# Ledger of designs, part 3: VH-VL binders against o27280

Target 1, 266 residues: o27280
Amino acid sequence: MDSMNVPEVLEIKRIVEESESVKTFIFSWDFRREVRPGQFVMVWDFRDEKPMSVSLIDPVRSEIGISIRRVGEFTDRVHGLSEGDLLGIRGPYGRGFELMGRDILLVGGGIGMAPLAALADEATARGMRVDALVAARTADELLFLDRLEAAGVNISTCTDDGSCGFKGFAHERLLTLEENHDMAAVCGPEPMMFQVMRILDERDVPAQLSLERYMKCAVGICGQCCLDDTGFRVCAEGPVFWSQELSRVREFGRYRRDPAGRRVPW

## First folded at step 13 (VH-VL)

Design p1
Fold by ESMFold2, fold request of step 31:
Structure p1 (fold): chain C 266 residues (1-266), chain A 122 residues (1-122), chain B 107 residues (1-107)
Amino acid sequence: as target 1 above (266 residues)
Amino acid sequence: QVQLVQSGAEVKKPGSSVKVSCKASGYTFSSYAISWVRQAPGQGLEWMGRIIPMWGEANYAQKFQGRVTITADKSTSTAYMELSSLRSEDTAVYYCARDSGYYWDYDYFDSWGQGTAVTVSS
Amino acid sequence: DIQMTQSPSSLSASVGDRVTITCRASQSIDSYLNWYQQKPGKAPKLLIYYASRLESGVPSRFSGSGSGTDFTLTITSLQPEDFATYYCQQYDSYPRTFGQGTKVEIK
């Protein structure tokens, strides 16, 4: 049960190619180190270390899965690995999603579906009805559709180019969906999450949103993941926040900070 | 079907200004950035700046700061670029382009207007 | 500003030829590089993003490679519609900057 700040070097057991740009890396995992949907791990490739969301939590097979989008040098190097290769993993860290009620809405964009796929598994295991709105730029980038369907999730899709499902953005599709969910969980591009949060707040649907920010220590000591206005540390008080917590954060959906702490546009 | 339709060609005197419009259709205007790129006759492409219509926030290449103003009108789904204190070196085709970098991870210009020729001559 | 330098400035080629265009950044830009094609009198068209990913609808004879400072666009079997000017563009930092262009002409 004790948190571990030192990376454990683990062998990649299996690699699933989720799309041209996303792979899921699966490891054996001792679940005495508890993992909840929405928590993250720090992945170390022996050169650099980045936070990654857990997408698969499977105590029955003693497996954890980490989905990684190829978007920079670190992720390019990790995508070049094979089954049997090693990665360091420390964690899990952060505050995960809390489930409530019987009916949950998931709204995920791109790689943001990764932690939501894990949450969907937990929600269905609890007997909740799960609706998922899965968004991407194009059909080939929609993630986890078969897995969600197999879990009994009711799926709606949207793509910017209309190649699958609703043509448009997640918040636009959301306006045409049922308004009576007990809660929502949201993860994806921060501009998407901002727009989705506003709609859910107007509908009085309790919402939890998972943020991505620059992290260094992952345990709340260095202050590199702090948000303006509140001082929330994404690695300690988040990455999952309630919508009312984020409503106090001016930067949410508007700008971010570089490793030196400078305000930068998206 | 994403389309960016620009205003027509203009001939201007040195020292004046020009305002080019870019009307967007086929997507949610406020959710993508709009960049402006120009191309002088026989020359390459030059990025001038961009706007995020949701917030009305623009950022500019330093070369153009003080002379360029980029704005957006969400109600008409139209972006504008105004360039002041024109000189003959500003003779170019001016393009607007949909900029993916605000919303998604990869940052590129995936849809372009037809271009607006601006000629600055005395 | 990050300076992008293309080579060659122009080239002549025949249908069926293999064509290689290079682009060098003045500092590392990781893989944050796009390639565009432009025909006379037309707006540029995105071919490749993230150094090596083909945009939807782009023929597989186009490929991109490279990272850091050195990048390559390759056309493996040149077709009549491929005679155009090609530009690289970095998005590692603002301002976004383009290479000066490489004109591919009929030999």
Scores: ipSAE 0.383, ipTM 0.749, lowest interface PAE 3.4, mean pLDDT 88
Fold by OpenDDE, last read:
Structure p1 (fold): chain C 266 residues (1-266), chain A 122 residues (1-122), chain B 107 residues (1-107)
Amino acid sequence: as target 1 above (266 residues)
Amino acid sequence: QVQLVQSGAEVKKPGSSVKVSCKASGYTFSSYAISWVRQAPGQGLEWMGRIIPMWGEANYAQKFQGRVTITADKSTSTAYMELSSLRSEDTAVYYCARDSGYYWDYDYFDSWGQGTAVTVSS
Amino acid sequence: DIQMTQSPSSLSASVGDRVTITCRASQSIDSYLNWYQQKPGKAPKLLIYYASRLESGVPSRFSGSGSGTDFTLTITSLQPEDFATYYCQQYDSYPRTFGQGTKVEIK
């Protein structure tokens, strides 16, 4: 077994409160182990284990950040932790984003902005122009705005209630934007991503989308994250997919499998 | 402004069927789900089922399985709930509601129709 | 099915009173709980979603708390327009289920 599959017990170096429901946990990281935006790690709180996207990659400080949304028992426990507390981390896993071209559009919804924030940093460091469409239900749920702004990202916000930026959904805002980019990276609710993907495809903009599906092993063995009719494993072939790949995935944006393997609607 | 406008009151005989319509406006119809909830006189709320108009996928409470059919017409932004084999116990106000559960992971009913009274009597 | 049990079924209160309504789920539903207000002859109105988040336009005197199985709706200072029936609703699993309701009446 690869040493990467052995959880390392790491101390929480810092905690950044991103929103009421989202915290970023910072860890010291040995960058001899490469990590890419779009990849995820398995976070172990010694009771349960969950996949989490890497939201910060800082080789200068030798740190990584994992942004976690409070959504259930596991995340409740993690959110109760303090700086200095311990978590188990194994990985990174999965296929990350690929950057190409001179300009990139990031479209993120809610916690989906986590991997995109990391991608924004890399893209900016490479001298790319980065535009970001950040969506959430309400203004207080918008993530990483200050961080993105500080990085020189051109931000457009979208909220369902109009509390910040465009009133409506991300894909609706996207329809109002006429500029095309060399590529796009998308992450958020699948219904959002599906509709965004359709628009980008119509505009002939190459797009990568990061799926957030239930997974268990993270190493392509258990099959819990296998996408119907394709055999794609989100943990192995993903979580980042090209739009052309997802076009083959019938369940994308339509339904998902729960932990019991049952088909459930979104 | 988001609006759901339902069809008018119905009086039906036992054994017959009723089809209630719910016309949505003020938002992108395909981006939300539609749930149906009924309320018998003096009673609480009862969820019947939901449809995702984008895909036409519907799921129902087991209590109504086989007797209720929920459909949606994207071209007219209208959802329908048909209940067959009506019984006196089906006398209730039937509501359609915009269900956020499709787009976001917050599944709430943030907009409701005005309700359709259905009376089942011999 | 997940059963939602509210308490009390009814209560009498005066304007200005602090009102607390509880909702218990038969199993853990994390924070997947909503609160609705319904006035006679009207459709329900969303007050709180995801256990503690205020719906836009809802007065700040309304608040929700709890997770797992026990939830609470609180009205810090009851106003005349708050006399109504309140329902909790879980969306952890299908079917979606409501509490039996709590009627807040004028004392």
Scores: ipSAE 0.769, ipTM 0.902, lowest interface PAE 0.8, mean pLDDT 95

## First folded at step 28 (VH-VL)

Design ee1
Fold by OpenDDE, fold request of step 31:
Structure ee1 (fold): chain C 266 residues (1-266), chain A 122 residues (1-122), chain B 107 residues (1-107)
Amino acid sequence: as target 1 above (266 residues)
Amino acid sequence: QVQLVQSGAEVKKPGSSVKVSCKASGYTFSMYAISWVRQAPGQGLEWMGRIIPMWGEANYAQKFQGRVTITADKSTSTAYMELSSLRSEDTAVYYCARDSGYYWDYDYFDSWGQGTAVTVSS
Amino acid sequence: DIQMTQSPSSLSASVGDRVTITCRASQSIDSYLNWYQQKPGKAPKLLIYYASRLQSGVPSRFSGSGSGTDFTLTITSLQPEDFATYYCQQYDSYPRTFGQGTKVEIK
């Protein structure tokens, strides 16, 4: 694991245009280094470093994929790269998702679908029935629909403006679905995850949720990703948490800390 | 359809307080923030503060700290902005706006109230 | 506070003209910039968000570009209903701040 902390310079093998703002960068990967859905890697463009979830795990092709949303200066630079260009990758880090049961519900919002897409592949490979509630602000921001469909996932879409599927928020759509699953995996905006978690808890559906926080070291040392009042480090104890764990996190869905460590509302 | 309906025009004396209401409809009130923006006559737009109704947490521009209070009532889907110690320079049209910055990370004001004229004069 | 400076403060144009308005931030705000249109006696209307994304229902003649500190709003062919005041607004940090506005008047 010590060598894991040294970025490996990898060539971008392929780039998949997922949406106007999201690209998946595919790299060759030595699977002697295990990687699980829900884990993240640190991506280094030789100027800055950012954590990114693994969105594709393909042992057959010996490839991994990292989906990146264009959201700032770093991601702007990365989105300007081409196949054959180089990036530094270190990891994977963090606790990934755990699969159990025979059927699973995935609830994802926006780029939060990235780790869930990888989880969907694993679940379907294991012969599980996978239902996915994919949410976005608008239809053009829905991610991985074709990929999920090809994997045999039962997809339900939700958009704020009703441009695709259910008009409204993910938790509102979830309320219209009466079926319970053996487990659920959730990733997206924390306001979404908070509401979804509440519903799942009321239904006694075990749920895992992936959190995003500003982090630097990725190895549980710097503490920048610590969750208030718990000492949970998103990079070490997370980013995947059980609902019971998050129930103890007061800031969940309420506020976060910015890069300066200031408490800021979502 | 999304609508924000504000309370009527106010005429106030210097040193007094004004409380403007903003009733929201046509969307899930608790899933959005409400921002308040004012505009003095012939001037530009000035952001005053924001509240997340879900939690009742508000943040303010430093200029108004200690003088402005933004609240929200989820049961009535209504946000309030109270400005105290009014001065003549507080004469402006005050707008509430639906702030997308809570749920999604695109922070914009996509729906606005009709505005409330507040006149401060002796 | 991040200061937003628009240029020009006012301009005169004719129907059919190409109009460009610039907005400069005092520091980098990545792409966290919105554009609004305001007509007299009315509330502002969102046109562009995240520097270049067109708000639903807004005509395609409106477009936004830029990142970092320099941004541009473009109207490819000015229509009669486009005579208004335009504002840029950053949401990189609090407080949210607006440009001083650009008034587009009839030539």
Scores: ipSAE 0.796, ipTM 0.909, lowest interface PAE 0.7, mean pLDDT 95
Fold by ESMFold2, fold request of step 31:
Structure ee1 (fold): chain C 266 residues (1-266), chain A 122 residues (1-122), chain B 107 residues (1-107)
Amino acid sequence: as target 1 above (266 residues)
Amino acid sequence: QVQLVQSGAEVKKPGSSVKVSCKASGYTFSMYAISWVRQAPGQGLEWMGRIIPMWGEANYAQKFQGRVTITADKSTSTAYMELSSLRSEDTAVYYCARDSGYYWDYDYFDSWGQGTAVTVSS
Amino acid sequence: DIQMTQSPSSLSASVGDRVTITCRASQSIDSYLNWYQQKPGKAPKLLIYYASRLQSGVPSRFSGSGSGTDFTLTITSLQPEDFATYYCQQYDSYPRTFGQGTKVEIK
């Protein structure tokens, strides 16, 4: 529909400071436009437009939240906004996570916990058992811990510097966790996702992983979000892929392409 | 805790090569890049290149292209920088540094080796 | 290559002084700028990343600001341990480049 491809100007209803570098911006939302965990929106600040993860999906309060990490000029500008300020939102776009079985493992790194927090809410509402492995560089950057705990999620943490939980990386902590989940959902730094996918694949745990790539149209037409080897369009066939789909993508975890098509390492 | 220990000082003749080692400990070696930065006497810092140990993939400043080779051995958690066709202008302290730019969003050098003095003289 | 120009190249100051060091990039680097401190015979130490964020364990008297091409490092109430050379470093593109340094000396 036309409204799906044209940004709707919405007022920032609330801002939640999740950490020093991450804020969640909450908007009123008409849920006739369904939103699923793992889908994304394009956020327009009247100068530039970027894909952002939906971290809160609340049909009861008619609200969505998008969590934005301050990591560049666009996100710096958005972080400078206040409640009552306006942003353009178009979407949602892409394929979200699919829930299966009764036991799900979430593995999230940094801002990658945003779509997984939304998935955790849906999984617990369905009566699933949810374990989450939450990773960050340092304790102050672990996201959504109180929210996950309040939802009944069993949390394991890891930090590179050991300031909270296991000292090390998510894939290292994963080696010490039980292998009895029906599925896993993974989102975070692509090097993390690559390593986690290898372990889950060896254990025959079905895994869905959410990728990020450069996007322009967000509806699969312009070709800017295509992956080498398969031609998958991250904005259309993804951003959530099954591990077996990604096993055919040699760039995964290794490199990406910039808007000019140049190969860029991670 | 995180520690980068470099090989000892070297005295070299012009036209020869030098290979400096950087042994890492206290973290998962494969998941951080290692950058090499040098500092000539009384001068500032100059980035030479980096390696991502997970893939063995390196990239170099153009100034050093063709003369520098950076490698990593994951089994020993050790990175190496080899500089060939040495000149007197290559006299400097050579540092290795842990580089956060591979894995996380912010890109900086958060841990440094003690430095390796390399003197190139006739 | 992106050239980073620091000003001044050196300065003399007393304990308690406010010190400001500037760094200019030859092209816009967004906020992709770090600051390091180096004492004689020692490796550099990270102070500030992403133009304005303090590294863990760095005293709050250090602050960074700026974006685009112009950046500042400010030391409010200089302490004896702050006499050192300070370097800015951009990470917008490869090669990573440093400013030429600013030496802060005892007056």
Scores: ipSAE 0.549, ipTM 0.826, lowest interface PAE 2.5, mean pLDDT 89
Fold by ESMFold2, fold request of step 31:
Formats: structure tokens, sequence, C-alpha cells
Structure ee1 (fold): chain C 266 residues (1-266), chain A 122 residues (1-122), chain B 107 residues (1-107)
């Protein structure tokens, strides 16, 4: 129990270059600490720590994979590391995705595909039919396509510039796809998730969406990850929420907050 | 493909206002912000403000606060920048630019209008 | 406001030369820096984003590096079409701010 609150220092076992901006870092993991798709860990580089989604959960090999996009000074430093280097890991934390029914739709934008790739592995292992809508700005930013295909996932792609698949946004592609699904799981840019949630709600498709917000303690004490209107703590009641929970949250899809808690535009 | 077409050049008197239009095409207008950047003759680039058309939300550089109003009309895919109480130092080329920071993580200006020359003289 | 200072303000170079332009921020901006190219009478064109990432369609002779406060744009083999003014721009905070520009001239 105490291991959830202090970082365990782990050696980077393997690094997979997923794109020019995304790497997956693989660690040995004791699965007595159960990990579910949609949960997160706090990654500590001995100077700062940040929440990162688990993208690979492999109990057979006793491995966990963490996919990290270069988006700031912390992630730049982590991307400079090599196999054999050390990182601290706390967790896992948060509420993961719940699977239901036989047919699941995954809608992922950019790095948001990371937790959905882990979910796809679990869903296919349970014998579910999995469709994935994978979105990015350009073709070279589409993530995990080969992995999803190897898992038997039916893939649709969209890119803002049309360089691969449908030209446009994920919610626009979703309107043109036949959606006979028992549930959906959504992760990516919050504006994307808002638009996708609206469509899925109109179609009465149960949806779970994974939010990304600022965190410090990761166990629900400090209040830094609270949402307006509900008081939900993203680190404790989320990061995965049902669409009906998010429908009560005014800030969702509209604005975000900086580390000081101030409202900032996107 | 992606295009931003601005209204034509204007000559204005001190104390008046100017409103520049920026018509967007080739992408989903509501899902990208529009920034306005000006360039005085022989000078560098100066960011004035931006709008997120989805919500109609704008923010401005402090230097222009109170004189600039940026708006968007989703039905016509057009953004507008109005600068009031014009002075001679407002003589510049005014650009609109598509701003990627609303939707994706990397924030840059990847498509620009042709520019609108505004001359303020008595 | 974050001040962005470029060096040099101008330089003269020949086709085939290696050119280096620096940009310094008044406070840490992480890697939240873009580079633009502007030719006379034209709008700016994005070259590099996130300090080091090449925009689609930009030749590989352009490269960017740096983080924190100090950034560099390098052109490894100057071509005739590269004679222009170059601007850095930070996006760490609002207002977005640009460097004063570096004019790269023939000879």
Amino acid sequence: as target 1 above (266 residues)
Amino acid sequence: QVQLVQSGAEVKKPGSSVKVSCKASGYTFSMYAISWVRQAPGQGLEWMGRIIPMWGEANYAQKFQGRVTITADKSTSTAYMELSSLRSEDTAVYYCARDSGYYWDYDYFDSWGQGTAVTVSS
Amino acid sequence: DIQMTQSPSSLSASVGDRVTITCRASQSIDSYLNWYQQKPGKAPKLLIYYASRLQSGVPSRFSGSGSGTDFTLTITSLQPEDFATYYCQQYDSYPRTFGQGTKVEIK
C-alpha cells in the first residue's frame, strides 16, 4: 500500500520510438500492483514528476509501457534517456476504463491513443470486436497503427491535412461511420472529446472519456485536479469519466487551467 | 487548400477605426483559433490577440486592450479585427493567421492571410 | 511580457554557407519556440516548431535547437531562396512575442 505513495526507482528496460515526438518506455513491473487501461502513473525524473498514461500492460512478460510525447522540458529530458537509465514510478492511480458488451469503439487523438492501445489489447483478449478511429494532425503523427492492426482492430484514420485517411477531425469522420457499438472509449484533445461525446450521447452510446488535468499528489488530497461545477478530482474520481458525469461539467471542452489554477484559453 | 483571404488596404484618419476581415476556407473554421499579427513599415512582427471561433472567446495583448476587438462569424467562416482610436504609429500591415493552439499540443501559426495595409495619416 | 532577442540583427552570406541565428528569451520558455521565414512583401512562413521540429515541406537544411532561454536556427547550405528575414516566436505565455528579426542578405 505504501508503494502507491512513494516512487519506486526502475530501470528503463527498452525504448520504442513510436514517432518523432513519442517514445514508449518499458519497465519490469510486479503485477501484484494491478494496472488497468486508463489508469496513470506519476513519472519522476529526480527533478519533477508528471502523470503519464500506461500504454502497454503485459503480465506475461511482467512489463509495463509508458508512452510519452515531447511537450515540455520534463518530457524533453525523459526523451534524452537511454535503456538502463533510471526513472521513479508511483502508482497506478485513478479509475480506468470499464469494458461492456461485445462491440467497442475507440476514438483517439494523438497521444490519447496510448491508453486506448492498452484497452484494445484487453478488449481483444476478451473476444470483443474493436473498431478504432485514430486521429492526428498529419499522417506521421498517427500512433500505434501497426500494433492495433496486429491485435485485430478495425482501424479508421483521419488527419487534419488529409495526408492519411479522412481529411478532417475525428468527430466529422464519426458522423460518416456506421456506429453499431455497445460502448465507446475516448481520449485525446479535449475539444475533440467534447465533440465526440456530443455525437455519442445523441446516439445513446455509453461513452467513457479520459481527461488530462494538472496533478500533484495523485491521491485526491491536494485538490489541484478538481473540475468546476462537480468538484470531481481527476486523479481520484477519474481520469476516466462516463459521459453522463462530464455532461455536468461546464469547463469540459471550453477552457483549461494552468498549474496555478488560473483559467487559461487553449 | 487552407486559405485566409483578407479585406483590402485602407487609409484612415487619426482617431478613427478600421475593421479588417479574414475569410477562411479549406478547413473546419470553428476548430482552429485565429490570431492577428501586425508589422509596421521596416519593423518586426507584433501579436495583437486571437479568437477561438467555437466559443467566440478572444484575448488580447495588453498594449491593445481597450482599442482592439476581435470577433468571428462561424456561419461565414470569417474573423474580424477592429482597431479604434487610430494613431499614426498604427500604420502597418495587419495579418490574420490560423493558430493551432486550441486543438493540438503544438502552438504555431501555420497559415497566414496576405496582409492588409492600413495607413493612418491626416 | 517575454522579450525575445535575436542575434545578429543582420548578416551577409554566400550561397552554400552555413548560417546560424540565435534567439534568447528573457525567461525560460521550455521548448515553446517557433521559427518563421519572411520575404519582402510576403506573409511569414512557419519553418520550425517546438524549437526543433521541421514543418512539413521545409527543406532538411533548416534545423533548430535549444531549450530554456537559448535557441538556434541553422541553415547548413544556404540556397538562393533562403535570403529572407527570420523570426523566432515564443508560445509559452500570452502575449505571444517575436524576436526583432534577423535579415540574411546575399554576400
Scores: ipSAE 0.495, ipTM 0.806, lowest interface PAE 2.8, mean pLDDT 88

